# Designs tried in a protein design chat: VH-VL binders against UPF0166 protein aq_448. Part 33

Target 1, 96 residues: UPF0166 protein aq_448, of Aquifex aeolicus (o66756)
Amino acid sequence: MKEVLMRIYSSKEENLEDYINKLFEGGIRGAVVLQGIAGFGKGREFHSEEIEVLSYELPVVIEVVEDREKLLNFLKENRETFKNCYITFERVKVWE
Below, E stands for the ipSAE of ESMFold2; O stands for the ipSAE of OpenDDE; V2 stands for 0.75 times the mean of E and O plus 0.25 times the DockQ between their complexes.

## First folded at step 14 (VH-VL; framework fv_ofatumumab)

Design q7 (from p8 with light chain Y30S S31R; at its last look DockQ between E and O 0.18; V2 from the best seeds 0.00; counts 0 for: pae E 9.7 > 2, placed apart)
Fold by OpenDDE, look of step 14:
Structure q7 (fold): chain C 96 residues (1-96), chain A 120 residues (1-120), chain B 107 residues (1-107)
Amino acid sequence: as target 1 above (96 residues)
Amino acid sequence: EVQLVESGGGLVQPGRSLRLSCAASGFTFSDYYMHWVRQAPGKGLEWVSYISSSGSDIDYADSVKGRFTISRDNAKKSLYLQMNSLRAEDTALYYCAREYDFWSGYFDYWGQGTTVTVSS
Amino acid sequence: EIVLTQSPATLSLSPGERATLSCRASQSVSRYLAWYQQKPGQAPRLLIYDASNRATGIPARFSGSGSGTDFTLTISSLEPEDFAVYYCQQSYSYPWTFGQGTRLEIK
């Protein structure tokens, strides 16, 4: 299959749970949330764990591996949800 | 203008080696998956190998696995194909081809090809 | 590997006629099917991608259709420059494979 690794860059306070729910409801085969220690992007700054009160703003990356066509359709149907997200794509080979 | 120019082809005996090169220009070479596709005389097209933008992802046709090595130098905008243990059936015109992007799955630009002839 | 079988092997037609070329896959390739045109002494030229999308600069007389295992390239009204060899190619799974080609020749 023509599979793609999609990475969604976000923060904990930026609708992370909604993103995961949309992926799940959309029938995406799986998603993993990775926690970063610091970062910036898309006009936003992510704070580090050094500031406890701002720990909810730590950067996160949602990784998804799915078929190209399915991902395209998913993103088309969920444009509003992900309109402000920084998203990257990479071709991957899946070991089965 | 996008250009791909292959070189390095020639006549060799079976068991020998050749190294093909493809010089790219007119686009950001480091952003694209690159492929080698070959065409035996009077025959169809056969995909040979691909290499991802960074070179971290590589694959080969079974017919060349263990004998051919694809590589790239993004600084030099060059694609390479090291061909070892050449066989008569490797005789072909070798094309360097660009994949538009990983979403496309098609080759939008091709070089003119370089001819490899393996004969005793 | 996925085998693509093109038919007919040779198609003889006259300018102005409609050409219909077939490509059949040994297993489903979804819509990951492209068509190329190759003239003597030239590299292949992309015509259609994703089964039905016309590549940039390709005349409207070229169209692609199909999904799964059966695909068709149609040239609605042949021009003299359309006589060439046509290949289909799947990008559903590696190794990427091509059909054996259909030669479109002038009658």
Scores: ipSAE 0.251, ipTM 0.805, lowest interface PAE 2.2, mean pLDDT 91
Fold by ESMFold2, look of step 14:
Structure q7 (fold): chain C 96 residues (1-96), chain A 120 residues (1-120), chain B 107 residues (1-107)
Amino acid sequence: as target 1 above (96 residues)
Amino acid sequence: EVQLVESGGGLVQPGRSLRLSCAASGFTFSDYYMHWVRQAPGKGLEWVSYISSSGSDIDYADSVKGRFTISRDNAKKSLYLQMNSLRAEDTALYYCAREYDFWSGYFDYWGQGTTVTVSS
Amino acid sequence: EIVLTQSPATLSLSPGERATLSCRASQSVSRYLAWYQQKPGQAPRLLIYDASNRATGIPARFSGSGSGTDFTLTISSLEPEDFAVYYCQQSYSYPWTFGQGTRLEIK
């Protein structure tokens, strides 16, 4: 009923495989990993394809569109995995 | 020392409005989800509303949805509840409560409460 | 909405006795269940979070157990200050809800 877009901001090195595995095992409908070509976080260290010799340090965003309550309950069930992640939510209208 | 101090309660006629405030100190207010929880005289606790750290995610109990508006000012370390179209059943002690951590799911600090009485 | 039903409604015991308070959820809340103590004229005080973890400063005589739908708060040896109302609260799903309370009174 209430659909939300969740974005998990991460990098290829920072537990990405564990996050995807948890989403899959947790019955989330699907997830898409989007690779950023540049970015920085609170550490203010700039990461870009021109600077990173190995793209594993480049920013990624995991996007999930899911029912709000299902997604919130999933995160509660996997609290230890996602406790320190930078995660955002926004409402979306799912087009039929 | 974490402190939450509610204010703005009082006696008001049905259909009128009232605005509650909660002043926070002793912690980084902008890192925490904040909630309003109320307790009618002689009754148990009822969750009313939450607002996320940034203020971007908000929800309400069905009993107040459309009439109450939660808001926050992180620069002033303050939480607010605008209460419109008040009804007798809104009569309660209103608590400001802090959620401990990102989706921790429990309230580790509560204010003293501010009393709202809705009657003629 | 998830309904939490506490039992008994009132429990009359003496200091030194063991108290067992029950909270039953209308559907699974996993381990996302907290217990609060409330004395007259005071705000609730967090005792237990995530079903079994004692909050900071809570005496060891308080313990919580359970998962899913059935939860228990146990006070192993009652002290005079333990006579109060106890509420359980779920945070598995919004709206978050509280049980109706169990009043623990002195016999």
Scores: ipSAE 0.007, ipTM 0.640, lowest interface PAE 9.7, mean pLDDT 86
ESMFold2 (binder alone), look of step 14: mean pLDDT 93; pTM 0.940

Design q8 (from p8 with light chain Y30S S31K S93D; at its last look DockQ between E and O 0.37; V2 from the best seeds 0.00; counts 0 for: pae E 4.1 > 2)
Fold by ESMFold2, look of step 16:
Structure q8 (fold): chain C 96 residues (1-96), chain A 120 residues (1-120), chain B 107 residues (1-107)
Amino acid sequence: as target 1 above (96 residues)
Amino acid sequence: EVQLVESGGGLVQPGRSLRLSCAASGFTFSDYYMHWVRQAPGKGLEWVSYISSSGSDIDYADSVKGRFTISRDNAKKSLYLQMNSLRAEDTALYYCAREYDFWSGYFDYWGQGTTVTVSS
Amino acid sequence: EIVLTQSPATLSLSPGERATLSCRASQSVSKYLAWYQQKPGQAPRLLIYDASNRATGIPARFSGSGSGTDFTLTISSLEPEDFAVYYCQQSYDYPWTFGQGTRLEIK
């Protein structure tokens, strides 16, 4: 098995619950949502929890550790859901 | 059409340096791990180095560690190999290769290669 | 590092015959084994990945099998253009390594 860490960069106002539900129904081992305090993305617009007008656009990262083939197949089967997401992968070794 | 074009090879004396380049086109270069693979005259294939899509993860074959440096410029769609302290054993045809899929480790597209000859 | 040993070193056959090329790994590489074809003066061409999947544009006469340590490339009916050197390559663990090659030559 090749294990990877997948990170999905999103905001709280995006389809966050839909992403989590897709991961769950797709049989992914688990997912953790980490809340960002501040950041910016492709539009280079700065987002911070201290900016009232942008409170619902706070950055989040969904982290998944799973088998490489399983994650790639999951993304292929859910292309429309994740097509506009910024997604990264990193190799990991899972301590057993 | 995916294309990889290597350049920068030549004849050099031992201990000298060369910098190889690989120009990529026909695909989103920044999405792919890239590799250098070499083939000595009349010999098989030897993996040399990889660089991750962002450039944050790099490794080398033991035979070249400390002497070779891989790098990439995603804006210019270019891959590089800086080869220092060259030895006769580095004489080979150097290929630029694209990794098929993230961490698959298979090379689905190769350039034509650029020849490096290190003569005493 | 993982050593791949190919056999035979040279295989002499005629067009129309079936070719069977072997690759054995020094430790399990699961399914993470590829096969490449290399003709003189050309770059290698990916034939098979993940032990048994044909790469895009590869004719059906090429097939791969195996898992773990023992892998086979089969060419069901040789064409004149199939006479070349064949390499196996593992991607289970760094460094990625290649077998020493099998030269498939015309009898």
Scores: ipSAE 0.155, ipTM 0.737, lowest interface PAE 4.1, mean pLDDT 87
Fold by OpenDDE, look of step 14:
Structure q8 (fold): chain C 96 residues (1-96), chain A 120 residues (1-120), chain B 107 residues (1-107)
Amino acid sequence: as target 1 above (96 residues)
Amino acid sequence: EVQLVESGGGLVQPGRSLRLSCAASGFTFSDYYMHWVRQAPGKGLEWVSYISSSGSDIDYADSVKGRFTISRDNAKKSLYLQMNSLRAEDTALYYCAREYDFWSGYFDYWGQGTTVTVSS
Amino acid sequence: EIVLTQSPATLSLSPGERATLSCRASQSVSKYLAWYQQKPGQAPRLLIYDASNRATGIPARFSGSGSGTDFTLTISSLEPEDFAVYYCQQSYDYPWTFGQGTRLEIK
């Protein structure tokens, strides 16, 4: 309940490194980047591994688990960076 | 106008089952966490269960775990509570409640409630 | 679970008077504390959220304060329609819990 799972849907080409750096610099406790083999997103065309030249267009999901208040504040402070991102949120229970 | 309308309450004997429904209107139902909260006669409020927007996240009060099942149908804008193995202590007015904000978690809209009475 | 204890159990006051209701948590709930008003035969109505924010449509005479474990709901000048039962609720950790309520009755 205290923690929120945030998923940022993006691609390797779409400022992925910048997103990760912002999360890190913002003191977010951790982030994992998951790469998909194919997919499409908001305002985007379909991408897959079938075309090697478009390998950087493959879909990725950045998953973050963080305290909800900290995460909310982080997003408020970084609105410009993530303004065009497709982001989902889910409350999670953390096993400690 | 936001509206929540509960139904399905009634009088049942212990051990029996009931299924409550909540019909939502006036808002984007699929965007909100929904909850069941109950109030025993002349008593206070007790949180019962929640379900996330997509239904992927669910939890229950210990008092109902293993017996109650919360679910939702976003296409029908409906919330449900399947209540099995009912006990006398489950007797209460059951409210359907909308959570105000994902980040804070308060109930800004409530239905009128549906009464569940468990008695032998 | 986090236990919320409200005091007093019953508060008897007259219209125009100041009402002060207390809610104490067994452990810190940060700012995640809400207040509700419930009148006979009605569903609870959200008054205050995040300890001090008035919900939409709530008169200015209602105010909330506090953080951590001690919270207060204040009604600066009671109106006849304010006599009801008031509940506090924490959303810091599951299970979400309510106080046992304070009944504000007319003297």
Scores: ipSAE 0.622, ipTM 0.889, lowest interface PAE 0.9, mean pLDDT 93
ESMFold2, look of step 14: ipSAE 0.039; ipTM 0.700
ESMFold2 (binder alone), look of step 14: mean pLDDT 93; pTM 0.937
ESMFold2 (binder alone), look of step 16: mean pLDDT 93; pTM 0.941
OpenDDE, look of step 16: ipSAE 0.593; ipTM 0.881

## First folded at step 16 (VH-VL; framework fv_ofatumumab)

Design r1 (from q8 with heavy chain D101E; at its last look DockQ between E and O 0.63; V2 from the best seeds 0.00; counts 0 for: pae E 5.8 > 2)
Fold by ESMFold2, look of step 16:
Structure r1 (fold): chain C 96 residues (1-96), chain A 120 residues (1-120), chain B 107 residues (1-107)
Amino acid sequence: as target 1 above (96 residues)
Amino acid sequence: EVQLVESGGGLVQPGRSLRLSCAASGFTFSDYYMHWVRQAPGKGLEWVSYISSSGSDIDYADSVKGRFTISRDNAKKSLYLQMNSLRAEDTALYYCAREYEFWSGYFDYWGQGTTVTVSS
Amino acid sequence: EIVLTQSPATLSLSPGERATLSCRASQSVSKYLAWYQQKPGQAPRLLIYDASNRATGIPARFSGSGSGTDFTLTISSLEPEDFAVYYCQQSYDYPWTFGQGTRLEIK
């Protein structure tokens, strides 16, 4: 009934395959990983491809569109896996 | 302890404006959708407006659309309702209410309300 | 908008009796219905969410049931503090709406 877009903000050095595998195993409808070319978080540490190649801290975003309850329950059941991720939700209308 | 405290109510004449505030404490205000709900004297509850956590998504009941503006200041942990072109029918006790989780659809905490009276 | 009609408008009962309050929606709201209690001079208090889940701190004598268009709040054995006005509220679609209330009063 309620569809949401979830974005998981992370970095390339983190275990992205584990995140994707958890989403798949949890029955999540689908996910895409987008790579950022530059960015910074709440600590204002700047990251970019020109700098991050030295540190391996390149930003990524995982996007998921899914039912609200299913997605929130998935995160609760996998809290340890995603506990350090910055996660946002938006309401979305899916074109049928 | 979660606490919501409304203020800014009063007696005003029709056509005038009033600005309500709601001070939040005891929780991470910026994580929650916030709502205004009102109750006319001796009457039931009427949903008025919501504002999303970031302030990017807003909606209003038809009865107030175009006259009322909801806003929030997450740094000050405050919710606001600017009420313009007030009418006698806007007379009510105005509650600030917290939606439990993102889009859960129910209000787990309410303030005690602030009274708005619109009368000649 | 979705209209919620509560019945009866007033229910007169004694402590120890069972109260049954009805809420009917003008169209299906799935499970997205909440119940609130309001005592004079107080803000509403959440009792039940998602039709049947008891909110934190709500005594077990309160229970909710139903789905779609027909919903019921049951208070199994009335306590003196239970005499109040009860509202149902839907969150299936905007604008979110409340029923007109059922006043539960002491006989």
Scores: ipSAE 0.028, ipTM 0.695, lowest interface PAE 5.8, mean pLDDT 87
Fold by OpenDDE, look of step 16:
Structure r1 (fold): chain C 96 residues (1-96), chain A 120 residues (1-120), chain B 107 residues (1-107)
Amino acid sequence: as target 1 above (96 residues)
Amino acid sequence: EVQLVESGGGLVQPGRSLRLSCAASGFTFSDYYMHWVRQAPGKGLEWVSYISSSGSDIDYADSVKGRFTISRDNAKKSLYLQMNSLRAEDTALYYCAREYEFWSGYFDYWGQGTTVTVSS
Amino acid sequence: EIVLTQSPATLSLSPGERATLSCRASQSVSKYLAWYQQKPGQAPRLLIYDASNRATGIPARFSGSGSGTDFTLTISSLEPEDFAVYYCQQSYDYPWTFGQGTRLEIK
């Protein structure tokens, strides 16, 4: 099998619920949302719990392990939803 | 034009080490998984190793695991293969190859190869 | 590892003839099968990927078919430059493995 780890980089206040819903509706086998304590993105804006006390825009990473082709097709079908996301892929070995 | 140029091959005795290099040009090197594939004289092709775009994901053929180390320098657009504890059966033409697409497992561009000969 | 067995070992044909090369996998590789061409003194060249997709720049006379364990590379009408060694390769599971090759020689 060709399983990969997909990481979707975003922020807590940015379309997180939509992302999870799309993944679920798309039949993706699973997704985990990780909240970071600090980070910065393309805008070179630093986000942290200390700095973002009022905005709550903490960095978020959604991790998904799924078949490569399934993920690529999923992203193609949901291009609009994830158009502004930073997404990475990495090969993974699944232990069963 | 995509170009891969291997270097570093040579004649070495068993147990010795050799470091191969592959210089890439004509594409965004850092976006691609890179591979080493070798071909013994008059024989077929054998996959040796791969390294992900960032270098965080690496794997080896069982025949070279523990002896070979693949690495890359994206700033220099270079791929490397450190070969330690060389054996006679490591004698081959070593190709660096670009993976066609992420996790596709196909090699769309190959270098000309560099020859490694392990002999006493 | 998945073993790929190619047949025949050698195929002797003349220009203009149809060539049919076989690749059999020890277990199913789904569609994840590629074909490469290697001429003497040259690196392999990707011909077909995903069993039936022609790589960029590959002439239409090259076609691939099959799924699971049995695959075929067909050259509809051989050109002089087509005489070479052909390898199949599976990308279904690590390690990536190649067939032993079929040498297509001029009769």
Scores: ipSAE 0.412, ipTM 0.853, lowest interface PAE 1.4, mean pLDDT 92
ESMFold2 (binder alone), look of step 16: mean pLDDT 93; pTM 0.942

Design r2 (from q8 with heavy chain S56Y; at its last look DockQ between E and O 0.35; V2 from the best seeds 0.00; counts 0 for: pae E 7.2 > 2, grease 19 > 18.9)
Fold by OpenDDE, look of step 16:
Structure r2 (fold): chain C 96 residues (1-96), chain A 120 residues (1-120), chain B 107 residues (1-107)
Amino acid sequence: as target 1 above (96 residues)
Amino acid sequence: EVQLVESGGGLVQPGRSLRLSCAASGFTFSDYYMHWVRQAPGKGLEWVSYISSSGYDIDYADSVKGRFTISRDNAKKSLYLQMNSLRAEDTALYYCAREYDFWSGYFDYWGQGTTVTVSS
Amino acid sequence: EIVLTQSPATLSLSPGERATLSCRASQSVSKYLAWYQQKPGQAPRLLIYDASNRATGIPARFSGSGSGTDFTLTISSLEPEDFAVYYCQQSYDYPWTFGQGTRLEIK
């Protein structure tokens, strides 16, 4: 089945634990949290000159690869949790 | 009103190239996966290629892989199909088709097609 | 690739009759099955998506059913304009594939 790559854009301290917990509890096959070195958007801003001071505002991307139907159903059931998230989707091929 | 208009078809000899275009209007072109589907004379439908909204995700039918290149220009609301090394079996009416949505996409809008004839 | 086999190849009926078209997949496509109608000299038109949902503007006499490997398109009472070729298409996995078509002709 065709899988989908979902990317949830957030910041280090913004509901990150809740997002991961929901993904885990929802039976999503896996999730990876990536921390950016810099970024901006939706009030999330980081300047490399202030890494130590503003580390809590570092951009974070949660990546999930899951089958299309399961992911869609998951999102429908968890709309409230992710309603304010910036989320992108991409169809991907999984090497098995 | 959603509209897709194909162009660029014609008669060519085997081994030659053609570039098809599809002009889209009446919708936000950049939000949709676009596809090429072809139909040989008197035959059924064959999916050829798709391209994602951003153009990053692309795939082809095995029958055209390595010979055809799909692309898009979202600013011009245009879809393209560069066809190289054409073969007789590529003879078909080529449709530009819009995918319904990202999650369960079917082809909800089609152009009227442009005819490609490959013959010596 | 997933092979879709439609049956019958040709269906001859009269206006007012019920038409039943079959589409069988070589492997499960879940609900990701669409039906199209194509009239001579025209592009295909989406009739049904997700196996059972009518596309916008499609008359109620058209209905789809099935899941997994076996799907059916039903036209409850044929109108003269319904005589055409019908294709099923799966979008479960690439490459997307079509059935070979069923030609619905007037008896």
Scores: ipSAE 0.641, ipTM 0.891, lowest interface PAE 0.9, mean pLDDT 93
Fold by ESMFold2, look of step 16:
Structure r2 (fold): chain C 96 residues (1-96), chain A 120 residues (1-120), chain B 107 residues (1-107)
Amino acid sequence: as target 1 above (96 residues)
Amino acid sequence: EVQLVESGGGLVQPGRSLRLSCAASGFTFSDYYMHWVRQAPGKGLEWVSYISSSGYDIDYADSVKGRFTISRDNAKKSLYLQMNSLRAEDTALYYCAREYDFWSGYFDYWGQGTTVTVSS
Amino acid sequence: EIVLTQSPATLSLSPGERATLSCRASQSVSKYLAWYQQKPGQAPRLLIYDASNRATGIPARFSGSGSGTDFTLTISSLEPEDFAVYYCQQSYDYPWTFGQGTRLEIK
């Protein structure tokens, strides 16, 4: 079995709720959202909890560990939702 | 139309270094894991190294670990192999290869190869 | 690492004959076995992946079978262009490894 770690880089202001709903509806084993303390992206605007009035502009990362084939099929079926997302994949060993 | 073109091979003395390049075109280079695979004269195929689409996940065959460094430049659609401390057994035709699917381990497109000869 | 052993080393057959090439793995690789064809002076060409699936553009005369440790590539009726070396390759576990090759000589 090939297991992968997928990371979706986003923010709470973007489509975070939609991403989570799609993952849940798509039968993905599980997902966790990690909130960043500070960061910047495409626009190169710096965001920090020390600067932001509302935390929804802070960076988040959605992490999923799942079977490679299942995850690739999920992304294909939901391409419109994720077409502009920054997504990375890495090989992972799962300890049972 | 997928194309992979290797360059940078040549004749070099043992202990010296070479840097191989692979120019990619006809596909979204940044979406694919890339590999180096080599073939010694008259011999079979040996996997050398891979690099993930982001460049973070990298590994090497034991025979080259510590001596070879794989890298990529997604903006230039280029893959590289820095080969240090070359040995006679590194003599081979070096292929740049594209992985079929994410982490599938199958190679659907190959370049023509660039020849590295390590000899006194 | 997983060792792949191909047999025979050389197979001499005539056009129109059926070719059967074997690949044995030192441990189970499940279905994660590919076959490549390499002609003189050319890069390898993917024929079969996941033991039995033909790659895009591969003629129907090529078929793969097997799982676990024993795999077979069959060419149902040899064409002159099928003269080449054939390699099996596993993608079950790191490092990815190749068999030593079977040379298919027509005639």
Scores: ipSAE 0.015, ipTM 0.659, lowest interface PAE 7.2, mean pLDDT 86
ESMFold2 (binder alone), look of step 16: mean pLDDT 93; pTM 0.938

Design r3 (from q8 with heavy chain S56R; at its last look DockQ between E and O 0.26; V2 from the best seeds 0.00; counts 0 for: pae E 5.3 > 2)
Fold by ESMFold2, look of step 16:
Structure r3 (fold): chain C 96 residues (1-96), chain A 120 residues (1-120), chain B 107 residues (1-107)
Amino acid sequence: as target 1 above (96 residues)
Amino acid sequence: EVQLVESGGGLVQPGRSLRLSCAASGFTFSDYYMHWVRQAPGKGLEWVSYISSSGRDIDYADSVKGRFTISRDNAKKSLYLQMNSLRAEDTALYYCAREYDFWSGYFDYWGQGTTVTVSS
Amino acid sequence: EIVLTQSPATLSLSPGERATLSCRASQSVSKYLAWYQQKPGQAPRLLIYDASNRATGIPARFSGSGSGTDFTLTISSLEPEDFAVYYCQQSYDYPWTFGQGTRLEIK
């Protein structure tokens, strides 16, 4: 198998719950949401806990480790949900 | 629909340089790993180099390491191969090839190739 | 690097016959093996990916099998257009390598 780490870069204000629900309903092995303490993206507007306390603008990263084919098919079937997301893939070895 | 068009080949003397280009159309170029694959006259296929979709991950066949440099310009949908210190054994038809999906490892579209001849 | 060895080097057959081409890998490549057809003056054409899946537009007479180190391309009933050179190619790990080719020629 070729397994990959997928990262979906998002924020709390974006439709985070819908992303998680789609991953769950799509049969994805699992997902973890990591919260960033600061960051900026395409618009280059800086966001941090000092500025964004109790805000949905703080950066988050959704991490998924899954079979390459399964993730690619999932994204194709959910293109409209994720079309504007910044998504990266990395090759990984999974402990057997 | 998907098209890959190579250019820049020619006849050169050993020790000289050439730069190959590959113009891509009909697909989202920035989503794909791209490769150069060559075929010497009357011989089989030899992988030359790959470049990842972002351009950050690159590797070369041992026979060309240190002499060839692969690059891409995603805004122009173009792939490049800078070939320095050319040798007679580099004589081949050079293909631009698209890797189907991220890390899928097979080449679903190929250009028609551009010929490089290295001869005194 | 993973070495792919194809056999036979040349296979002479007539239209209507079954062709069986072999590819052996120096180490396991799991299912990650592709087959290409190349006619003179043309770029290679993807036939089979992931050992057994036909690429888009490939006729059903082409089939692939195998896993690990031993792989087979079968053409069940040869058509005149099938006489060409066939290459296997592993997609398990870099550098992704090709076999040396099997030339399928008309007897």
Scores: ipSAE 0.044, ipTM 0.684, lowest interface PAE 5.3, mean pLDDT 86
Fold by OpenDDE, look of step 16:
Structure r3 (fold): chain C 96 residues (1-96), chain A 120 residues (1-120), chain B 107 residues (1-107)
Amino acid sequence: as target 1 above (96 residues)
Amino acid sequence: EVQLVESGGGLVQPGRSLRLSCAASGFTFSDYYMHWVRQAPGKGLEWVSYISSSGRDIDYADSVKGRFTISRDNAKKSLYLQMNSLRAEDTALYYCAREYDFWSGYFDYWGQGTTVTVSS
Amino acid sequence: EIVLTQSPATLSLSPGERATLSCRASQSVSKYLAWYQQKPGQAPRLLIYDASNRATGIPARFSGSGSGTDFTLTISSLEPEDFAVYYCQQSYDYPWTFGQGTRLEIK
């Protein structure tokens, strides 16, 4: 099955632990948290209607690679947790 | 109305090159995976290549790997297929096709195709 | 690659009759199976996606069923405009592949 790379754009102070826990509990094969130097955009402000031009709060990206069907089902079951997240998806090739 | 219009087909000799174009309209082009699918005369459908919305994810059928290059210009709402080292077996009607959605992609819109004929 | 085998190669029926087309996958494709209709001189048209969902604008007489390796397209009562070639297609894994087609012709 074709795998999907999911990127969750967040910040260190925003629900990061909850997201990781949900991914783990959901049986997702793995997740990596990347810390950025700086960032801006609505994707970093989960509970804000404003788009910040620049934030010195460290942006965080959670990357997950999982098969398409499992990931979709996971997201359907966890809509409330990730409802305000800025999330992108991309199909990826996995070498095993 | 969603519309896909292919162009660039023609008659070429083996070993030559062609560049196909597909002009998209009626939808947000940059949100969709795009594909090329071809159909040899009197034959079935063969998937050729896909390109992701951003253009970062690309793949090809084994039959065209190393010879064909898919690309897109989201600003121009255009899809391209550079075909090099053409062979007789590449003769086909080439369709530009839009993938239905990211999660369970099927081809929900097709162009009318552009004909590529490779013959000596 | 996943090979899709359609049967029969040709199906001859009359308007008003029920048509049953089969598509078999060499390995499981889960629900990721689509059906297309192609009329002469036209591009394929999506009929069914995810094995059983009718695409927008597709008449209710078209239905899809199946999962895993065995799929069926059914046309409950054929209309004259339904005589065409039908293809199945899997989107489970790349390369995406099509069946060889079933030609539905008028008896």
Scores: ipSAE 0.552, ipTM 0.875, lowest interface PAE 0.9, mean pLDDT 93
ESMFold2 (binder alone), look of step 16: mean pLDDT 93; pTM 0.940

